# VH-VL binders against Nucleoside-triphosphatase THEP1: the designs that were tried, part 1

No score or structure here was measured in a lab: all are predicted.

Target 1, 177 residues: Nucleoside-triphosphatase THEP1, of Natranaerobius thermophilus (b2a6v4)
Amino acid sequence: MTESNILLTGKPGIGKTTVIKRTVELLSCSSTGFYTREIKRGDPRVGFEIISLQTGERLPLAHTDFTTAEDRVGKYGVKAENLLGFLKEINEAMTSNKPQCLVIDEIGKMEFFTPGFHETVDKAFQSSYPLLATIMKKSHKFCDYLKNRGDTDVIEVTENNRDDLPEKLAKRIEEQL
Below, numbering starts at 1 at the first letter of every chain, in headers, positions and changes, except where a header shows other numbers; antibody chains are not in Kabat numbers.
ipSAE, averaged over its two directions, is called F for ESMFold2-Fast, E for ESMFold2 and O for OpenDDE. V2 adds 0.75 times the mean of E and O to 0.25 times the DockQ between the complexes of E and O.
[cut] marks letters that were taken out.
The coordinates of atoms that the task and the answers printed are left out; those that the model quotes come from them. Centres of patches stay.

## First folded at step 4 (VH-VL)

Design x27
Fold by ESMFold2, look of step 7:
Structure x27 (fold): chain C 177 residues (1-177), chain A 121 residues (1-121), chain B 108 residues (1-108)
Amino acid sequence: as target 1 above (177 residues)
Amino acid sequence: EVQLVQSGAEVKKPGSSVKVSCKASGGTFSNYAISWVRQAPGQGLEWMGGIIPILGIANYAQKFQGRVTITADKSTSTAYMELSSLRSEDTAVYYCARVKYSWDYYYMDVWGKGTTVTVSS
Amino acid sequence: SSELTQDPAVSVALGQTVRITCQGDSLRNYYATWYQQKPGQAPILVIYGKNNRPSGIPDRFSGSSSGNTASLTITGAQAEDEADYYCNSRDSSGNHVVFGGGTKLTVL
């Protein structure tokens, strides 16, 4: 079986986004999608923003200041509409027929509030494009399905492997193109 | 709160087409998906397709691919379903429904009252 | 035929527990959602996701799933629970929505 889908998992703060970013920096092909960054006010984390790999556009996805948001994960209100444009980029890329790597950081609670996210992820996993994604560890029927797909390699990021993963993953992705 | 207001009942001849509207009132629907579900007399619910207006993405049940077109007009907050080459078997109540999302899953939380379409000669 | 199979009818005595089932291969990978429909009315949402009950739905309604089977359970059935019940999920591709054929619940 060809494992074109790479899912990174691991404890919060272990460096999954860093692995994503370093891997993308090593690729010669285009990368389409997004990654997340913490938003901090001093020391405490107060939210998360999403950043386009292609354009550098950034928007907050979740924040403690979103006090009127109906959609929430813990102390964070979720502004699900802010992810819609990023999903449009991914969907358009899947129809472009150009060599590229799809990137989704993260398949997680905050992102699932956005219309079309579930469908976009499902379509990306079924596509022939290399996919590099992070996924929450929490049990969830759809996430468990993704982790158990025969064309998907689930890699737990640890202190012992995180520094070596970017080169290994970039080589693997390049070989698929 | 959001309500879905559908266009009125229609009587159609076989071979013609019908276009049913679904207007969202009390908010913008550009951040929602809209599904179309029909129910023939004495029959169950049948999903026809849906649209995510802000993404411009429509998806159709395989049975209706090629006969159904689903569109949206963001300026009027209205979705449309057009079914062509009508047959007597297309006699049904046609519902639109708003699709809402949670971290756990997604579901149709607001339904229109339905539009009765009768296909007869 | 439908990818989701439901028994066409079930009965329950008033105050007793009933389980309405929905079977399909795709339910191994996708949650089922449950809708109630009374004659002449649009469907209403009863259960979604793992076991989420929207506001206004009595706590006697619960959902579960295991393997290829999803279930809607009504504990202590009441006369007003008499209705048609539809399960709803995705097909094997995950791109299309499918409904089961519906189950008519009669409260005796």
Scores: ipSAE 0.473, ipTM 0.782, lowest interface PAE 2.5, mean pLDDT 88
Fold by OpenDDE, look of step 5:
Structure x27 (fold): chain C 177 residues (1-177), chain A 121 residues (1-121), chain B 108 residues (1-108)
Amino acid sequence: as target 1 above (177 residues)
Amino acid sequence: EVQLVQSGAEVKKPGSSVKVSCKASGGTFSNYAISWVRQAPGQGLEWMGGIIPILGIANYAQKFQGRVTITADKSTSTAYMELSSLRSEDTAVYYCARVKYSWDYYYMDVWGKGTTVTVSS
Amino acid sequence: SSELTQDPAVSVALGQTVRITCQGDSLRNYYATWYQQKPGQAPILVIYGKNNRPSGIPDRFSGSSSGNTASLTITGAQAEDEADYYCNSRDSSGNHVVFGGGTKLTVL
């Protein structure tokens, strides 16, 4: 029995998002969900945006300019409301009965502020759909809970494996479809 | 300032149903969930369930599963709680509350003034 | 579902410190939220998370946790602090929310 849920972890900047993007490109089925990209102003990172795999919509999730934001992670203000539409897409996809891969990049502190995020993630893990997600490396109660699930394969992305992972992951996901 | 305005007091017969409304004034439900909590006379607080209006996802306390329905209208920023098969022990003040939560915390920071529901034959 | 338990009543002398404790298995994983309720009024949020106070809540209110317990501490109790206090959290499954039975605080 192959785990239906795959969690990628690793240090920041190791290329987890790249692995997901390349994996998605290799799949014969559609992918539903989002990935996260850094926002830079010149050299320094000033925020993060989320991009829909389904629609291509881009919205900022966190930014240093969000100074009045109630929710904060470090120097970034978080606009949790901007993630709601993406969660809606995932929830609708899970009821569509369409062969697809669910993608969540990232399961992290910034996303935790959005109502329904934890519920959506739990639902995705429990669904019959393949799930490919990234997850913060640092210890966190929710993240640790997910990592310790018996139906979940946790893979540490490193410089040694990141180039080979997309094909391996794509193959595994395809076998679950 | 955000306020939750609830519908008026209800007097119901056993076996009937009641639907209480909770409208957000001065704000929206977009970044929050709505929870329903009741309190029988002289008793403690009891969580009934909640909803994430933007997603339409509702969850219920096991005690009320199958008897309570929580819905929300995003266009009017109004949440509803319908309780069926009413009995005398359902006599209570019913509160709606705005909820913010993450994995490891859950809090209700804005409360309605409550709706008194009396069930009597 | 799991449950939270509180002492039904506690008392404190004016100006003294009182600790109200909540116990339950879910508190090993989730923070307790504390509410104050006075007669004829809706509950008021006083503490949430690790030790967060909403605006308008005096700094004499604080929260703490240890093991399967959470505590609300009032340092320098005032007469207006006399009320019922409820703890609240997610249950052990995380899918539901539970309240403690409430603690009636009397200020002497």
Scores: ipSAE 0.537, ipTM 0.853, lowest interface PAE 1.1, mean pLDDT 94

## First folded at step 13 (VH-VL)

Design q4
Fold by OpenDDE, look of step 13:
Structure q4 (fold): chain C 177 residues (1-177), chain A 121 residues (1-121), chain B 108 residues (1-108)
Amino acid sequence: as target 1 above (177 residues)
Amino acid sequence: EVQLVQSGAEVKKPGSSVKVSCKASGGTFSNYAISWVRQAPGQGLEWMGGIIPIFGTANYAQKFQGRVTITADKSTSTAYMELSSLRSEDTAVYYCARLKYTWEGWYFDLWGKGTTVTVSS
Amino acid sequence: SSELTQDPAVSVALGQTVRITCQGDSLRNYYATWYQQKPGQAPILVIYGKNNRPSGIPDRFSGSSSGNTASLTITGAQAEDEADYYCNSRDSSGNHVVFGGGTKLTVL
């Protein structure tokens, strides 16, 4: 049996999100969840936004302009509440009995400031739905737990495999539907 | 300063219900979850359940499943805990606590002063 | 559901070091949080995450973890440290919050 959960890791900028997006495009079923995109102001990265795979809604999650934000990651203020709607979508999807792929990009520092995030992640991993997620490479107790789950395949995205991964992942996910 | 203000002490008969409120004064529930934790006399802390007001979901400890209802009113920044079918063993101080989520884990950084609920015939 | 276990009571001599340990399967997956509680008071956060102290908590308090255990260490116990200490985490499902049974610390 193939693992129901696919966890992508890799160095920043390697193209994990691209792999996610391309994989989702290849799926015959709908995908529920979100992906993360950098916000740039000219050359420098100034933040991150999250985008719903279902609705296309875009909201900033972290930004250098969020100067009054209580939660911070480096130079970025985090607006954790902006992720809540996306988490609701995932949670609703998990109770819908609709064939679909769950997508979480990314399991990272910024997301963990949102109430219910780790619960949602846990539920997603424990669900019968195929899960495609990205996770930061840095060691973390919870992240390490996820990576070490017996039902989870951890794939390191590299320059050598990133172009071929979407088709492979799509095929695997389709087989789980 | 943000505080969790709980409703006053309750004296209830067995079989009745009690509803305790917890209002966040000076702040919001936007990035937090509210949990209810009780402590019987001389006993330890016991998590009953929690809610993410903005998220709109509540989780309950298995022990209280079906007997406890936790709700939240976002407009008033107030959380509620209703416990039904009260028993003498439910006599305890009931705390609401704000659960903060972070990369470095979570923590209850803000507690109400507690609401004493006494169940006696 | 998963549980967290603590020794019900420990003692430490003034100025000495004491470690309060919490054990549970869920601690393999989640960080523990530690609270101090004195009679008639609500619990107070003392340690969370790997080893984070909130503002106002003395640096003699520290946290650590190993395997299925988490520990709160008081290096140089003071008289005012006498209290009940509770560890807290999630259960194995991640959906529930759990507390340890509490450890009563006596400072001798």
Scores: ipSAE 0.849, ipTM 0.928, lowest interface PAE 0.6, mean pLDDT 95
Fold by ESMFold2, look of step 14:
Structure q4 (fold): chain C 177 residues (1-177), chain A 121 residues (1-121), chain B 108 residues (1-108)
Amino acid sequence: as target 1 above (177 residues)
Amino acid sequence: EVQLVQSGAEVKKPGSSVKVSCKASGGTFSNYAISWVRQAPGQGLEWMGGIIPIFGTANYAQKFQGRVTITADKSTSTAYMELSSLRSEDTAVYYCARLKYTWEGWYFDLWGKGTTVTVSS
Amino acid sequence: SSELTQDPAVSVALGQTVRITCQGDSLRNYYATWYQQKPGQAPILVIYGKNNRPSGIPDRFSGSSSGNTASLTITGAQAEDEADYYCNSRDSSGNHVVFGGGTKLTVL
């Protein structure tokens, strides 16, 4: 058997989210969770939104326009409460018996501000469901723990492998189900 | 300014139950992560469990599993902790506290003043 | 073990440096948080994460960790630092909060 937890790393902009989306599109099973997408105003990035794989709901997670936000990462204000409903979907899915792949994009600074996020991540990694996630490169005690788990396969996304990964990952996830 | 206001002191008989309330003022209550922490006289802090109201389910310390029920009422911005089958050892101050999340760490940033529960025969 | 262990009491001479320790296997995976509690009061946060000190906490307080051990260091201890100190982290599942037994600091 393969490791049930697949954790994608790599430089910002290398295509980690694209690998996730293409992998999910190839799966026969349901996918529950979320991915992030840049919000651009013309060419410059001005924020990030989160998109539910199950419902298609979109909410901004971070934006340069959130100038009064208490939580911040660099120039972006963070609306951490906007992720709560997505975490609820993941937690509810983990109590179902339906074959599915859990998706968390990204385990990163912005998401850590949301109440219950790291607990949801812990539960997802400990579950028997296939998990496909991305994680920030920055050193962080909890993130380092996730990367070092024996049931977790950490894959660096590069220009050389990103086009081949979706098919490989989809087949591997289907094998686990 | 956010405050957590707890219900008043209680005196209970062994074998009964107690329900302590924690009302939040300010902020969006559904987004709070509220925990219950108790402290018996002369003893340390002990986490009992917690809830995020929008999740609708609570998380309990193993020691209290089956005896504690934690709930939230969004319409009144109030969390509740009910402890059943009371014993003298349950005599304590019961705090509610908000668990704050950051990427730099996780901590209780806001505490209620505590509710004294006395269990005596 | 996943339980957090602290020495029950420690003393420091006024103006000297003291280290309060907390041990547990889960500290390899999760940050420790430190609270100060004075009699009749709710706990106050003093250190969280790697070594973050909230506003209003004197810079003589610092935190560190290595392996399964976290430490709270007070340099130049003052009379007002006399209190109980609790370390706080997660259990092995990551879903449960756990406190150490507390350390009574006496400033001589």
Scores: ipSAE 0.795, ipTM 0.894, lowest interface PAE 0.7, mean pLDDT 91

## First folded at step 14 (VH-VL; from q4 with heavy chain L110Y)

Design r3
Fold by ESMFold2, fold request of step 16:
Structure r3 (fold): chain C 177 residues (1-177), chain A 121 residues (1-121), chain B 108 residues (1-108)
Amino acid sequence: as target 1 above (177 residues)
Amino acid sequence: EVQLVQSGAEVKKPGSSVKVSCKASGGTFSNYAISWVRQAPGQGLEWMGGIIPIFGTANYAQKFQGRVTITADKSTSTAYMELSSLRSEDTAVYYCARLKYTWEGWYFDYWGKGTTVTVSS
Amino acid sequence: SSELTQDPAVSVALGQTVRITCQGDSLRNYYATWYQQKPGQAPILVIYGKNNRPSGIPDRFSGSSSGNTASLTITGAQAEDEADYYCNSRDSSGNHVVFGGGTKLTVL
């Protein structure tokens, strides 16, 4: 299939990560990669954490308490080194012969600070493995290139489609394998 | 402060190999993206390849595939570049440099002082 | 052959504006970075990303891109700007760093 790469977009809070997680739960094949979750102190969001699909390891990627971090997105300091191990998992998966789905949530500002992230994303998009990712809406030269690739399907997650997407995406991914 | 200290100058015969070291100090070496860049006398910069030590694998410029091996030793905080089957056109200054990633692009923020490799009979 | 092409040399009169160009198909997809190098010295960063200028680089330096071309512009060129300038980006795979051949800037 010419569209082995699936990029989910949509407004903040619409449920992109939930679509990712539900899709992965429906797959019979392995999934390798990570997803993000908000860190809240009570109700206000104070940061973001990354969670490995393979191991369940959780690490903070960005937090308002990271006041000495040189890499920043708005009020959040970024600990770019915390994503390195997750990128290693993805790179190792791409050298295996095992059928699997690669997952990257999110291709966004915070992740770009991590050494090797750009290259890992490029390799994932160019690989023969199905890729399920979220991507920021903001215009960015590399992100615009990814969205415009001929082998990539950009899907906006909406209130109307988010409940139906996991089953459709899982079926589509398994047919590629 | 991050510093990259390279091994000393080398004089080599054609057909032999050279292994240049790059010892890092300051910061956490395993998290660096270390590249090797060379410059022949009077010529431009050439990227040879790079490694992120925690990943354990290197990538190589197409021109150097099969001739260059880039490795890292986390216990000594040292990256290595070995170039085999040397020829006279390999005479150059060989730099190691750290590649810094940002949301708005990438750049080399720290350079070693360079290692001169001379290939002559 | 290089995937990034620069003119080997350009000249500018003191105080005037010069544009140094870099061409390559990969520049449609990847940002360019610009380095200045003087004889006997390691390169120094001038511009990265869309148009980011690091601390210590004069305001007269700016970057731009359109299509397959990236440009470094120096407005009001000074004698100390005389140097070699290299564009730097990715190859078509995105996984390899590539440099242009360099442009020698002469300030008259």
Scores: ipSAE 0.811, ipTM 0.895, lowest interface PAE 0.7, mean pLDDT 91
Fold by OpenDDE, look of step 14:
Structure r3 (fold): chain C 177 residues (1-177), chain A 121 residues (1-121), chain B 108 residues (1-108)
Amino acid sequence: as target 1 above (177 residues)
Amino acid sequence: EVQLVQSGAEVKKPGSSVKVSCKASGGTFSNYAISWVRQAPGQGLEWMGGIIPIFGTANYAQKFQGRVTITADKSTSTAYMELSSLRSEDTAVYYCARLKYTWEGWYFDYWGKGTTVTVSS
Amino acid sequence: SSELTQDPAVSVALGQTVRITCQGDSLRNYYATWYQQKPGQAPILVIYGKNNRPSGIPDRFSGSSSGNTASLTITGAQAEDEADYYCNSRDSSGNHVVFGGGTKLTVL
């Protein structure tokens, strides 16, 4: 008996998103959701973009150039509206009755500025669909709640396990379908 | 400046329905959630439901499930709340409010002035 | 469905400190938001998150949380602080917004 929800945590840059992407590639079912990729201007990181697993659509979520943004995380302005469409996709998928894996990369500060984000996350966790998500490592009331759910497996991604995790996670998810 | 302008007071009979509008201006309507909150005379605030316009579907409080319909028209930046099968207990001031999301939770930052709905025979 | 509970009424002497507490299981998982409401007016946001005050709210207002409780503290209550105060959060599912029953604050 395995937990239906899998949360990946770890230090920044450890490869959580890579684990997500590789896991998704191994799944026989469709994956619904998004993953996050860094935006670089040369060497420095200047922002983050979100990519739809269904459509491949890419939109910037946070960027240093978003200087007029009301919502900010550090040096990044957040364009929360860009995540709305992605959340809509997830919500629609949850009512589709199609075998699928829900993917949210990540449950973090930047995403919380988007209306409906935490609701979508809650619904995903409460759904019958397998959920694979990344979550911020730092303590946060909502995040801590998610991590402590009885139906959730929290896995710390490290250099020692990140290469083997995709196959293991894919197998677990497949068993839930 | 963001403003939420609600429709005028309503007087309704029991069993009828009422539809209240909330027009938003001064901001991006589609990027925010609009909630409806009512307050009966001398009573507390009661959340009825909310909608994120881009989603097209609303969430409702269990108490009002099946009796309330919340919609949004993005083209006019207007949210609507329709309450059917009105009862005397539905007499209240109905507010629309914009819900702002942050990483430290959420808050209603802008409120309409309220719409008084009176249900009486 | 989870609920938020507040004392229906509290009083504070002018210049003194008062704490209004909100209790509910959902507060373990979600932050609380506090609103002030005066007769005939819409609610006004006073505190949200851990302890955030919006612009225009005096610094005598502060927020705190512990376990399944959240509190609004007014340090040095003023006459104009007499009002109803509501806590707000999500229910246990996270999909619904809930309000406390409200606390009527009287400044003596």
Scores: ipSAE 0.880, ipTM 0.937, lowest interface PAE 0.5, mean pLDDT 95
Fold by OpenDDE, fold request of step 16:
Structure r3 (fold): chain C 177 residues (1-177), chain A 121 residues (1-121), chain B 108 residues (1-108)
Amino acid sequence: as target 1 above (177 residues)
Amino acid sequence: EVQLVQSGAEVKKPGSSVKVSCKASGGTFSNYAISWVRQAPGQGLEWMGGIIPIFGTANYAQKFQGRVTITADKSTSTAYMELSSLRSEDTAVYYCARLKYTWEGWYFDYWGKGTTVTVSS
Amino acid sequence: SSELTQDPAVSVALGQTVRITCQGDSLRNYYATWYQQKPGQAPILVIYGKNNRPSGIPDRFSGSSSGNTASLTITGAQAEDEADYYCNSRDSSGNHVVFGGGTKLTVL
């Protein structure tokens, strides 16, 4: 049985987002959601930005410069409000009856500060749409639940499989459309 | 300081509708979720539904689906809860509460003082 | 199941420890939040997440979870702790908020 939900996990920098992006490029349908990219100031990572697959809009989600942010993850202040619009896009897409792949990169700590995030994730998993998401590797009650769902395939991205995964994932997703 | 100010007490007849307001101040209204929770006399807390203003669409408890409407006006930072086809069993204190999200779940950090709705013939 | 269950009433002697437990299938997937409510007042947040206390909540309040249960523990109960306590979480879908039935705590 082929699971309808695909979760990518792996160590930081292994190329999970790259796998997501390449997979999306191979799909015949549209993709709705967002992916995350590191923000660097020279060499060091100073934050994370989220990019909408629908609009291409880029917004910072977390940054070391957000010193007055109420929500924090490590050294980063989180601007949770910046993810709201992207979540709205996903929720609207799920009611559109349009063939599409839902993309959530990442299901992680920073994103959970945004109202409606976990609800959106739950809805995505429960929807009839293919879901391609990355998920934090560290143990977390909600994340562990998602990983252990019977309709979910968890794939560890490694140096050995990351180059071949996009084509394989695209094929699987296409079969679900 | 964040405050949720609710509209005043209501006395309604069975079959009528009531609309309670909840005005938020001291914070960013659009960035938070507002829920409505009621409590009948001597009974427990009952979640009715909630709204994230930017989403525009509310989530409702199954018990109240079709009978409750939750809306939000971002321009006035006010959330509304309208309950129709009122019954005597709807007599309760109705609270609005702000739902805060974290990576360890969520919590209601601010509550209104409650609005007493009495339904009687 | 979308239901959270808790004992309707418990008692504790002054200075003793009491544990209020909430049970529900959804607690396997979602964290529980605990609220204290006294007569004529709105609920007050006391514990959320794994074991987080908001500012102003005494450290005698603690939270824990195991399997499909979540528990609020008061270590060294005080007279002012007499109140109703409600657990809160999500239903199985994750899209609805649910409360337990509440537990009336009497401090003897």
Scores: ipSAE 0.903, ipTM 0.944, lowest interface PAE 0.5, mean pLDDT 95
Fold by OpenDDE, fold request of step 16:
Structure r3 (fold): chain C 177 residues (1-177), chain A 121 residues (1-121), chain B 108 residues (1-108)
Amino acid sequence: as target 1 above (177 residues)
Amino acid sequence: EVQLVQSGAEVKKPGSSVKVSCKASGGTFSNYAISWVRQAPGQGLEWMGGIIPIFGTANYAQKFQGRVTITADKSTSTAYMELSSLRSEDTAVYYCARLKYTWEGWYFDYWGKGTTVTVSS
Amino acid sequence: SSELTQDPAVSVALGQTVRITCQGDSLRNYYATWYQQKPGQAPILVIYGKNNRPSGIPDRFSGSSSGNTASLTITGAQAEDEADYYCNSRDSSGNHVVFGGGTKLTVL
């Protein structure tokens, strides 16, 4: 495999984020970026929070309680400003000239409301650093472009492969360092 | 209501520099990107560069790279555009505009009234 | 870097339909945005994304895209629609904003 960028797709709840987290744990280098986790109030899902891989900082990105939010995805109000700091970290990392893996979980609708997100994603794909990201499955002009890049490997996460993917992905990423 | 208030008209000599300001009010400053777009008399819109204040660094059009500097002061919600080594061809109306990001692209939703910069001997 | 091209001038009869097209390689990857500008005024957003109209823009304005092109369509042109129209998007890198050359629309 010669692709330097790895995109994970799959149905909701299939375990894409778990694959990302386990892969990162296997890497010898540092990882810069964020992953997304569901927020539950009792049983129902009420939102999503983003977590920094560097600092462990947790911030809500979308929530049903964000009723006055200008940006909305379904029943969720989006607090796009909460992603800005995380994007800044990624951008700074790309100019640091140290071995690392860039992680973006996910390239999705909610994240696109944040200024600089498109640019950050483009820069990550164009950088010399390994990129591991999740991406929305639904058709989207920009996302489709990313999926069809010649330097990008798109992997569908399923129940059959999700347990073995972390070791395979870690090995591929290590070879790029 | 969101407003972008720009500094007044400028008359400059060739070789000098001009710095135009754009103060944002009525909304959040740090959560948006500010771009500078100029328009020479009878010509089209030309993007010069933009900045996301929280990032602190700006992106520039290749044409202006090395000659334009875009900055932002979050404490005053003001963006600046400085253009050096002015030429007669730099005579134009300079706009600041707020760039809104969405999952279906982006758009400039608010514009300043423009600042006329005249470069003449 | 990529450029966006559009016809410098088009005309339409009152009440008729006109389409202004923007072409560029970057339009394969990024959405286009359309602006209307009248003399002495700042540009006004008319269409963005797949086909989104901001508040205050008449429904006779619509947007479409195909391949490396994006189009603004005015169905039932009115006299007040006479203006310059600019398409806007990103260059091939995605890091720079680019405008088309503008199209002067005359309503006959």
Scores: ipSAE 0.903, ipTM 0.944, lowest interface PAE 0.5, mean pLDDT 95

